# VH-VL binders against Sulfurtransferase Alvin_2599 (rhd_2599), part 23

Target 1, 107 residues: Sulfurtransferase Alvin_2599 (rhd_2599), of Allochromatium vinosum (d3rpb9)
Amino acid sequence: MVNEIDSESLSQRLADTEDVLLVDIRTPAEIAQGMIPDALQLPMHLIPIRMSEIPKDRDVVIYCRSGARSYQACAYLMQQGYGRVLNLRGGIIAWARHGLPIVAPEG
Short names: E, the ipSAE of ESMFold2; O, the ipSAE of OpenDDE; V2, 0.75 times the mean of E and O plus 0.25 times the DockQ between their complexes.

## First folded at step 17 (VH-VL; framework fv_acimtamig)

Design u6 (from p2 with light chain S93A; at its last look DockQ between E and O 0.94; V2 from the best seeds 0.86)
Fold by OpenDDE, look of step 17:
Structure u6 (fold): chain C 107 residues (1-107), chain A 120 residues (1-120), chain B 106 residues (1-106)
Amino acid sequence: as target 1 above (107 residues)
Amino acid sequence: QVQLVQSGAEVKKPGESLKVSCKASGYTFTSYYMHWVRQAPGQGLEWMGIINPSGGSTYYAQKFQGRVTMTRDTSTSTVYMELSSLRSEDTAVYYCARDFYGSGSEGDYWGQGTLVTVSS
Amino acid sequence: SYVLTQPSSVSVAPGQTATISCGGHNIGNYYVHWYQQRPGQSPVLVIYYDSDRPSGIPERFSGSNSGNTATLTISGTQAMDEADYYCYAWDSATYVFGGGTKLTVL
């Protein structure tokens, strides 16, 4: 079973510590509309070949638009030995609905 | 314009190895992932693997694990796919395809295909 | 292994709308792409990320993906659209093509 975290809990966690890596698995077009600050951009279909960029010794929160795709991504990573991955429940939609910060992607 | 030009057709015997090349031009070679896909005569498309822009990482379909090797040569802007221990079922047209990630609305680009025939 | 299921063939008269389905368990939780392949030619991407259309692809091509079915829709089908169409996706394990659908324009 995939572990999940809601927007408010994630926001609080990010305010308290820097030990969480955010991973945005949405499309470039979606990301261009806004992303959660400091998130690693990692398209869903490239996860297998870019897994080395995802640490196993840190909490990793993966998010997509609504939480559905990122849930699958988390499930896959768990099968690959990642025990500290979490799905952002509600995705960036829920994040934005709670008025939490969204920024334009860099470069 | 983006072009992917593959090596010519080959005839192989069972047990031999094939190595198909894919020379890229018209774009930043080290910025895009490359896929290899094959198609047996009269059959559908079959994904074989992917290689990252630097060539330092690959991910292969389970079916070909241990038998396929993908590499890149930055100096010649060429991607290679080697398949060993060939069998008759490996007879197919082999395609290189530039991944659409990073291309924006351009989509992806495919080579013209390389026919490899495996027969005793 | 994960399988993407397409109808083997679809027929449509010129000017009518063609619909090609791609079935897979929870396929809506993955991005689906569509390729067109004419006889003797390399595949061409016509839809990516469920519904995005590459430059140069006519607006009559559209895609959707939800639940257990992704769909390629070709409105105002033309003779030149006669081809094989493949859905394609990463399924949290590997990259998978559908079996392909032969679209015949009557």
Scores: ipSAE 0.884, ipTM 0.949, lowest interface PAE 0.5, mean pLDDT 95
Fold by ESMFold2, look of step 17:
Structure u6 (fold): chain C 107 residues (1-107), chain A 120 residues (1-120), chain B 106 residues (1-106)
Amino acid sequence: as target 1 above (107 residues)
Amino acid sequence: QVQLVQSGAEVKKPGESLKVSCKASGYTFTSYYMHWVRQAPGQGLEWMGIINPSGGSTYYAQKFQGRVTMTRDTSTSTVYMELSSLRSEDTAVYYCARDFYGSGSEGDYWGQGTLVTVSS
Amino acid sequence: SYVLTQPSSVSVAPGQTATISCGGHNIGNYYVHWYQQRPGQSPVLVIYYDSDRPSGIPERFSGSNSGNTATLTISGTQAMDEADYYCYAWDSATYVFGGGTKLTVL
């Protein structure tokens, strides 16, 4: 079962400066149009070779456009021993609808 | 311009190992992931694994775990694929392919392929 | 293991639209990429990330992916489009090619 977090809860945890890592699994073209601040850019198809970049000892929120692809990524990572991954419910679309910060990618 | 040049065709006997090289030029070698894919005669494409040339990390298809090793030499911009304990079913054209991540709109690039024939 | 299912062949008349399917459970929740392979040549990426087209690939190539099916569409099909076509995806376990579809332009 994939654990999820909604946009408002995530925003509050970030405002409280909690140690949470965000992971954006979208395509470069999507990210170029805006991303959640400070997210690690890790395209979905590279997760198997890059998963060591994802910590197992911190909460990690994974997001995509709508939450569907990131749900699959979370399920895979849980099977690989990542017990603290969370799917962002509704993805960056829901995040944007709540008026939450969107930034240009850092190159 | 981007180019991937592979080593030449080989004939092998069952039980031997093969090692195919893929020399990259025309780009920053360590900035792009490299795949290995094979194609048996008259058959489709089969993914074998991926390597990150920057640190040398790898991820292999389960079918080849224990038989395949992918390495690289950053001083010569070359990726290698070694397949051990060969059998006749390993007869194929072996391709290296640069992943499309980081390429902008260029997509990917493939080597010319290396035919390896395994027969007694 | 996870399988991407393609028809073995598709035939179209010149100028018509060809569609090549790639079936997989919930494949719409993954990114699908498409390769063209002409006889005796290395594969060429024609669509990636479901619907993006690399530079140099004609606009008549397009892709879509939803539900259990990804589709490669070639409009205004020409004789030069005769080739084998493969879908490719990471499927939550491994990277998988479909079995391939031979496109014939009659």
Scores: ipSAE 0.772, ipTM 0.928, lowest interface PAE 1.2, mean pLDDT 93
ESMFold2 (binder alone), look of step 17: mean pLDDT 93; pTM 0.940

## First folded at step 18 (VH-VL; framework fv_acimtamig)

Design v1 (from u1 with heavy chain S57N; at its last look DockQ between E and O 0.73; V2 from the best seeds 0.81)
Fold by OpenDDE, look of step 18:
Formats: C-alpha cells, sequence, structure tokens
Structure v1 (fold): chain C 107 residues (1-107), chain A 120 residues (1-120), chain B 106 residues (1-106)
C-alpha cells in the first residue's frame, strides 16, 4: 500500500528543518501553470530511467494534479525498493485549495 | 530540420543479431531521449525501449529484457538498437523516435523505419 | 500487462465525424497519446497528453480521456485522414500501444 501525506502535513514538514524531496511528475503544460516550490521535475514516463535521481535514504513526496498518477508512481517505486516515498493526497489541486504556495517554474 | 535517418533493410537468419542505426540531425542530440518501436508486417506498433540523452541509461520493455541493447554515439549523433537471438517473429519494421517530452508542441520525430526480415 | 483496446476498424463518410476509442482500466488516470500512420509511412503524433495538438496537426483532430476510455475525434473527416490510428500510454511501468484502428473514409 502506498503511503500518503496531505497538503497541510506536507506544508508543515517543509516549514520545519526536515529535508523532504518533492517530485513533480506532471506535464510541462501543467507545470507551466504553477508548481510547488523547489520540486524536482520528473515526468512520469521517465521515472524508470531517471529514478537514480530519487534518493532512497530520505523522504520523497511525489505529486501530480490530483494524486492519481503520483499514486501509481509511488507504487512503482516501492516495487523498485523505495521505502520512503509518499503520495501527496489530492495533488497540487488540494495544495492550492489550502492556499499553500505555488510558484511559476524557472524560465 | 529535425531528421532521423535509419540504416537500410536487413535480412537475418534465426539466432543472429540485428543492429539498426538512427542518425539524428537538426537538433541538440544530447538533449533528447530516444525510443525504439517496431511493427511486424500487418500488425500494430510495439514499444521496445528508451535510451537517455547521454546514452548512459536505458529502460527496455519486459519482453525484450536480456535480448535488446540500445546505445548512443555522441560523436556521430547516432543511436543504435541491437536485438539478439532473432526469431521469425522479430521480422518487423523498426523505428527510432525522438521523445516528445521537452519538445512540446513540436511533437515527436520518427525515423523512416528499417525493415528486418528474419527467415531460415 | 496493461492492455489498450481499440476497435479494429471505423468507417466514416467524408465531412462526418469519426470517433476512435481506446479502452483501458482506469485509463483516465494516465495520459494518452495518439498516432496516425498512413500506409507505408512512419507514425505521426496527432494528439499528446490526452488533448494537446502538435503544431501542424489540423484542428479537426481532438482528444479526450476519462474513466476507462480515451477517444480520438476527427471532425469534418477528409480522405487524407484515412489511416491507422494507435493510442499510446504510459501505464506506470512501460509504454503500451493499442491494437490500432483502421479508419476508412467512404
Amino acid sequence: as target 1 above (107 residues)
Amino acid sequence: QVQLVQSGAEVKKPGESLKVSCKASGYTFTSYYMHWVRQAPGQGLEWMGIINPSGGNTYYAQKFQGRVTMTRDTSTSTVYMELSSLRSEDTAVYYCARDFYGSGSEGDYWGQGTLVTVSS
Amino acid sequence: SYVLTQPSSVSVAPGQTATISCGGHNIGNYYVHWYQQRPGQSPVLVIYYDSDRPSGIPERFSGSNSGNTATLTISGTQAMDEADYYCYAWDSQTYVFGGGTKLTVL
């Protein structure tokens, strides 16, 4: 079963000194509309070939638009030995609804 | 401007290996992933695998694991796909295709295809 | 093994709307791309990320994806649209093509 974290909990953890890696698996068009600050952009279809960029020794929160795709991504990574990956429940939609910060991607 | 030019048709025997080349031009070769897709005569498209821009990493479809090898030569802007232990069912047109991620509205680009016939 | 199911063939009269379906379990949770392949030619991307259209692709091509079905729609179908069409998706582990649909323009 995939572990999940909600927006408020994630926001709290990011505000603390806890080191959590955010991974945005959304499309470029989605990201262009706004992203969670400091998230690593890693398209879903490239996860198998780029997963070496995802650490196994720290918490990793993967997110997409609604949490559906990222859930699947987490499931895959778990099968690949990742035990510290979490799905952002509700995705960036929930994040935004809670009024949490969204930034434009680097130009 | 972007072009993918593949090597010519080949005829192979069962048990042999094929190696198709895909020479890229008109864009930054080391910036895009490359896919390989094949199509048996009268059949559909079948994804084989992907190689990263540097050529240092690949990901293959389960069906071809242990039998396919994808490589890149940056000096010649060429991607290669080798398939070993050929069988008659490997008869197909093999395509290289530049991944459309990062290209956005440009879409992707495909080679013209390489027919490989495997027959005893 | 994830499977994408397409009808083997679809026929449409010129000027009418053609719809090609691509069925898959919860396919709406994935992004679907569509390729057009004319006889003797390489595939051409006509729709990507469910509904985005590459430059150069006519506006009569559109796509949607929800639930268990992705759909390619061709409005005002023309003779030149006669081709095989393949849906294509990442199933979280690998890329999968549909079986392809032959579109005939009557």
Scores: ipSAE 0.848, ipTM 0.939, lowest interface PAE 0.6, mean pLDDT 95
Fold by ESMFold2, look of step 18:
Structure v1 (fold): chain C 107 residues (1-107), chain A 120 residues (1-120), chain B 106 residues (1-106)
Amino acid sequence: as target 1 above (107 residues)
Amino acid sequence: QVQLVQSGAEVKKPGESLKVSCKASGYTFTSYYMHWVRQAPGQGLEWMGIINPSGGNTYYAQKFQGRVTMTRDTSTSTVYMELSSLRSEDTAVYYCARDFYGSGSEGDYWGQGTLVTVSS
Amino acid sequence: SYVLTQPSSVSVAPGQTATISCGGHNIGNYYVHWYQQRPGQSPVLVIYYDSDRPSGIPERFSGSNSGNTATLTISGTQAMDEADYYCYAWDSQTYVFGGGTKLTVL
């Protein structure tokens, strides 16, 4: 069963804690239009080769545009032993609807 | 210009191993993932695995786990795919392909293919 | 979506629209990519991330993906479009190519 977190709860945890990692699995074109601050950019199709970049000992929130693709990514990562992954419910769309920060990618 | 040049065709017997090379040029070798894909005569494409040439880590299709090894040499900008315990069913054209992630709008690039025939 | 199902062939007249399907359970929750392979040549990426087009691929190539079906659409089909077409995805269980579709332009 995939655990989920809503935008408001995630925003509060980011403001109050340093131990939550965000992962953006969207395409480069989508990310170029804005992303959640400090998210690790990890395209969905590379998850199998790049999953070692995701810690198993911290809470990790995975997001996409609407939450549908990131739900599948979370299910896969749980099968691979990632017990602390959470899907951002409603994705970055819901995040934006709550008026929460969106930034340009850096790199 | 980006080029992926593969080693030449090979003829093998069952039980032997094959090793195909793929030499990259025209780009920063360690910045892009490399796939290996094969195609049996008259058949479709079959994904075999992927390597990150920066650190050398790999992910293989389950069908080939235990028989395939992918490596790279950053000093020569070359990736290798080795397949052991060959069978007649391993007769195929083997391709290396650079992943499209990080290329902007360029898409991917494929080697010319290497025909490996397993018979006798 | 262990298997991606494509029709084995599609035929269209020059100038008409060709539609090539790629069926998989809930494949709309993954990204689908499309390859063109002309006889005796290496594959060429024509669509990636469902609907994005690499530079150099004509605008008449487009893609969509929802529910259980991804679709490659070629409008204004030309003789040079005659080739095999493969869909490709990571579907949370494996990386998989569809079986391929031979496009014939008559």
Scores: ipSAE 0.833, ipTM 0.939, lowest interface PAE 0.8, mean pLDDT 94
ESMFold2 (binder alone), look of step 18: mean pLDDT 93; pTM 0.948

Design v2 (from u1 with light chain S92A; at its last look DockQ between E and O 0.77; V2 from the best seeds 0.83)
Fold by ESMFold2, look of step 18:
Structure v2 (fold): chain C 107 residues (1-107), chain A 120 residues (1-120), chain B 106 residues (1-106)
Amino acid sequence: as target 1 above (107 residues)
Amino acid sequence: QVQLVQSGAEVKKPGESLKVSCKASGYTFTSYYMHWVRQAPGQGLEWMGIINPSGGSTYYAQKFQGRVTMTRDTSTSTVYMELSSLRSEDTAVYYCARDFYGSGSEGDYWGQGTLVTVSS
Amino acid sequence: SYVLTQPSSVSVAPGQTATISCGGHNIGNYYVHWYQQRPGQSPVLVIYYDSDRPSGIPERFSGSNSGNTATLTISGTQAMDEADYYCYAWDAQTYVFGGGTKLTVL
């Protein structure tokens, strides 16, 4: 079972300046159209070689477009010993529907 | 002008080790991941592993764990793949391939392939 | 180990639409990439991230991915499209190529 967090709860944790890392696993073309502020850009197909960039000692919220791909990414990472990963329920689509910030990618 | 040039064909005996080089040019070597893929005669493609040349981190296919080692030399822009304890089933063309991430719309690039024949 | 299932061959007449399937459990929850390999040549990426085309790949190549099936579609097929085609994905267990599909243009 993958732990999940909804957009409103994540927004509250970020507003409270909690130590949470966001990870966007979407493609560069999708990210170019907008992303959640300050998310680490880590394409899904590179997770096995790049997972050392994901901390095990912080809460990490992983998101994609709708939550489906990021659910699978969370399941994999949990199996690899990442006990503090959470899937953003409904992905960036749900985030956008709540009127929450979307920014241009850095770089 | 991105180019991946691999070392030449080899003939090996069972039990020996194979080491293929892949020299990169025309781009920033440390900015792109490199895959190794092989293809046995008349067969399909088989993924072997990936290396990040920036720090040398690797991730290997389960099938090759314990037999494969991937390394790089940033001063020569070269990646290496070593496969030990060779068997006849290791006869294949071995390819290096630059991952498409970070290339914009350019896709990926493949070396010309290195035929390695394992025979007694 | 995980497998991606492709038909071994597909035949089409010039100008027809070719469809090559890639079956995998929940593969729609991952990204699928497609390679073309002409006889005696290194593979060439023709579709990545399910549906994106590298520069230089004709618009007649398209891709889709949902549920348990990814699909490469080649409209208006030409003799130069005759090749082996492989799907490729990371499926949360391994990186895997499909078995390949030989496209013949008669």
Scores: ipSAE 0.824, ipTM 0.936, lowest interface PAE 0.9, mean pLDDT 94
Fold by OpenDDE, look of step 18:
Structure v2 (fold): chain C 107 residues (1-107), chain A 120 residues (1-120), chain B 106 residues (1-106)
Amino acid sequence: as target 1 above (107 residues)
Amino acid sequence: QVQLVQSGAEVKKPGESLKVSCKASGYTFTSYYMHWVRQAPGQGLEWMGIINPSGGSTYYAQKFQGRVTMTRDTSTSTVYMELSSLRSEDTAVYYCARDFYGSGSEGDYWGQGTLVTVSS
Amino acid sequence: SYVLTQPSSVSVAPGQTATISCGGHNIGNYYVHWYQQRPGQSPVLVIYYDSDRPSGIPERFSGSNSGNTATLTISGTQAMDEADYYCYAWDAQTYVFGGGTKLTVL
């Protein structure tokens, strides 16, 4: 069972601490339209070869457009021994709907 | 401009090893992942593995775990794929492919393929 | 055996629309890509991230992905479109190609 966090809870947590890593697994085109601030860009298909960049000793919130793909990514990571990964319920769609900040990617 | 040129066809015997090379040119070699895919005669495509731009990390299909090794030589802009303990069913055309799966509008680039025949 | 299921063959008359399906459990939760392979040639990416076209690929190629099925659609099919087509995805387990579909233009 994949643990999930909603947009408001995540926003509150980010305001209180910086010990949460955000991971954006969306496509470059999607990210170009806006991303959650300070999120690590890690395309879904590269997770197997880049998951060493994802810490196991801190909470990690993975998100996609709607939460469906990131849910699967979380499930995979859990199978790989990640016990502190969470799926952003509703994805960036829900995040934006709640009026939470979205920024253009750097580069 | 981007080119992937693979080594020539090989004939192997069961139990031997193959090592196919893929020489890249026309782009920044250390900026792209490289995949290896094979295709048995008259069959479909089969993904074998991926190596990251630096060559420091690889991820192989479970089917080939323990038998496949992918490496990169930055000085020659060449990627290698070695497959050991060859069997007749390893007879196939082997392809290197630059950063396919999500390469975006740039598309991906494939080598011309290398036929490896395993026969006793 | 393939995790992604494609029909072995599809036939279409010139100018008509060809549809190639790629079935997989919850495949809509993953990105699907499509490759074209003409006889004796290396594969060519024709659709990526479900529905995007690489530069140089004709607009008659389109893709969709939802539920348990991804679909490659070729409108106004031409003789040059005769080829094998493979869907491809990372399904949170491994990278996998479909079994391939031979498209024949009658």
Scores: ipSAE 0.874, ipTM 0.943, lowest interface PAE 0.6, mean pLDDT 95
ESMFold2 (binder alone), look of step 18: mean pLDDT 93; pTM 0.947

Design v3 (from p2 with light chain S93E; at its last look DockQ between E and O 0.65; V2 from the best seeds 0.76)
Fold by ESMFold2, look of step 18:
Parts: C-alpha cells; structure tokens; sequence
Structure v3 (fold): chain C 107 residues (1-107), chain A 120 residues (1-120), chain B 106 residues (1-106)
C-alpha cells in the first residue's frame, strides 16, 4: 500500500519546518516550467541507479504532475526498503491549485 | 562532438568471458549515465544495465545478475562491460549508449556496436 | 516484469501516416521512449518522455502515452523512415524494449 499526503498537509509540515525531503520525478522540460521549492530533481527512469540519494530514515514526499507516476515510484521504493516514502496526492497540479509556492529550478 | 567508440569484434568460446570497451569523447564523461544494450542477430534490443561513471555505481538487468560487470576508467573516459560464463545465446552486437538525461534536447548517443560471436 | 507488445510490422504508402503501438499494463503511468534503427545502424532516439523530440528529429514524429498503450505516429512518411522501431520504458520492475516493429514504406 502506498502512503499518500495531500498538498495542504505537506504545506503545513513544511511551514512547521519538519524534516521532509521532496523529490520531483518529472522531466527536465516540465521542471523548467516550475517546481516545488527545494525538491531533489530525480527523473523517474533513473530511480533504480539514483535511489541511494533518497534517505530511508526520513520522510520523503515524491511528486509528479498528477500523482500517477509518483505513485508507481513510491511502490517501487517501498519494495526496495524505503518505508517512509509518501506520494503527493494530485501532484504539482493539486499543489498549484492550492496556491502553494512554485519556483524556477536551481541551476 | 559527442562520440562513443567501441572495441572491435570478438570470437569467443563457451565458458569464456567477453569485455567490451566504450571510449567517450566530446563531453564531460562523468556527467552522463551509460547503458549497455545487446542485440542478437535478427532480434530486438535487450537492456543489460546502467553505470554512473561518477563513482562507478551500477544497476543490472536481473537476467544478467552474477554474470555482468560494468566498470569505468575516468582517466581514459572509457566504460567497460564484462559478461562471464558465455554461451551461444550470448552471440550479439553489444552497444554502449549515453543516457538522454542531462543532454537538453540532444537525446542520446550510441556506440557503433561490437559483434561478439560465441561458438564452439 | 512487463512485456511491451508491438505489432511485428506496419506498412504505409509514402505521405501517409504510420501508427506504431506499444502495449503494456498501465504503461501510461511510466515514461515511454522510442528508438529508430535502420538496417546495419545503431539505434537513434526519436521520442523520449512519451512525446518529446530530440533536436534533429522531424516534427512529423510524435508520441502519446495513456492507459495501456503508447503510440508513435509518423505523419507524411518518407522512404528514409523505413526502419525498425522499438518502444522502451522503465516499468518499476526492469528496463524493457518492445519486440520491435518493422516499418515498410511502399
């Protein structure tokens, strides 16, 4: 079972300065149009080779455009022993509809 | 100009190992992931694995676990793929391919292929 | 693990539209990429991330991916488009190529 978190709850946890890592698995072209602040940019197709960059001992929220691809990514990571991954329900689209911050990518 | 130049064709016997080299030029070698893909004569493409030349981490197709080793030498900008315990079904053209991530709109780049024939 | 199912062949007349399918369970929840391989040549990426084109690939190449099917579409086909075409994806179990489709332009 994939655990999920909605945009409002994630926003509250970030506002409370909780130690949560965000991971954006979208394409470079999508990210160039905007991303959630401070997210690790980790394209979905590279998750198997790059998963060591994702901590197992902290909460990690993974997002894509709508939540569908990030749901699959979370399922895979759970199979690999990542027990604290969460899917952002509705993805960055839902995040944006709540009026939450979107920034240009770093570098 | 990005270029991937592979080592020449080889003939092997069952039970031996093959080791194909792939020399990269025209880009920052450690900034891009490298795949290995093979193609048996008259057949389709088969993914074998991926290496991060920065640090040398790898991820292999389950089919090849225990037989495949991918390495790199950053001083020569070269990736290697070794396949052990060869059998006739390992006869194929072996390709290295630079992953498209990080290339902007350039896509990927492939080596010319290395034919390895395994026969007794 | 996934099997990406492609038709063995597609034939079109020059100038017509070719459609090549790639079937996989919930493949719309993954990114699909497409390779062209001319006889005796290395593969060339023609579509990645479902619908993006690398520079140098004509706009007549397009891609889509939803549900259980990804599709490569070549409009205004030309003799030079005659090749084998492979879909490719990471499916959360493995990286997999489809079986390939031979496109013939008559």
Amino acid sequence: as target 1 above (107 residues)
Amino acid sequence: QVQLVQSGAEVKKPGESLKVSCKASGYTFTSYYMHWVRQAPGQGLEWMGIINPSGGSTYYAQKFQGRVTMTRDTSTSTVYMELSSLRSEDTAVYYCARDFYGSGSEGDYWGQGTLVTVSS
Amino acid sequence: SYVLTQPSSVSVAPGQTATISCGGHNIGNYYVHWYQQRPGQSPVLVIYYDSDRPSGIPERFSGSNSGNTATLTISGTQAMDEADYYCYAWDSETYVFGGGTKLTVL
Scores: ipSAE 0.842, ipTM 0.942, lowest interface PAE 0.8, mean pLDDT 94
Fold by OpenDDE, look of step 18:
Structure v3 (fold): chain C 107 residues (1-107), chain A 120 residues (1-120), chain B 106 residues (1-106)
Amino acid sequence: as target 1 above (107 residues)
Amino acid sequence: QVQLVQSGAEVKKPGESLKVSCKASGYTFTSYYMHWVRQAPGQGLEWMGIINPSGGSTYYAQKFQGRVTMTRDTSTSTVYMELSSLRSEDTAVYYCARDFYGSGSEGDYWGQGTLVTVSS
Amino acid sequence: SYVLTQPSSVSVAPGQTATISCGGHNIGNYYVHWYQQRPGQSPVLVIYYDSDRPSGIPERFSGSNSGNTATLTISGTQAMDEADYYCYAWDSETYVFGGGTKLTVL
């Protein structure tokens, strides 16, 4: 079972601490429309080859547009020994719906 | 402008190894992932693996784990794919393909393919 | 392992619409790409991220993906469209090609 966190809980946690790594697995085109601040951009299909960039010793929240793809990504990572990954329930759609901050990507 | 030029056809015997090269030009070699895909005669496409821009990381299809090795030489802008313990079913056209997932509107680029025939 | 299922062949008369399906469990949760391969040639990307066209690909090519099926649609099919077509996606673990569909233009 993949652990999940909702937008409001994530927002609160990010306000309280910086011990959470956000990972955006969406496409470049999606990210160009806006992203959650300070998220690591890691396209879903490159997760297996870039997995070493994801720490195992801290909480990692993975998100996509709606939460569907990121759920699968979390499941994969769990199979690879990641016990602290969480799926952002509702994805960035839910995040935006709750009025939480979205920024343009750098560059 | 972007070109991927692969090495020529090869004939191998069972148990031998093949090593196909893919020379890239027309773009920043160290900025793109490279895939290898093969296609047996009259069959479909089969993904073999991916190598990152620096060559320091690879990810192979489970089917080829322990038998395939992908490398790249930045000094010559060349990517290599080696497949060992060849079998007759390894007879195929082998393709290198630059960053074909998420290439977007730019499209992807494939080599011309390298036929490797494995026959006793 | 994850499997993408395509019909082995599809036939269409010139000017008619060809539809090629790519079936996979919850494939709608993944992005599907489509490749065209003419005889003796390397594959060419014709649709990416379900429904987007690379530059240079005719507008008669379109794609969709939902539920358990991704679909490549070729409207106004031309003789030059005769080729093998492969769907392609990254599942939760690896890259997967469909078995390919031979499109014949009658």
Scores: ipSAE 0.742, ipTM 0.912, lowest interface PAE 0.7, mean pLDDT 94
ESMFold2 (binder alone), look of step 18: mean pLDDT 93; pTM 0.950

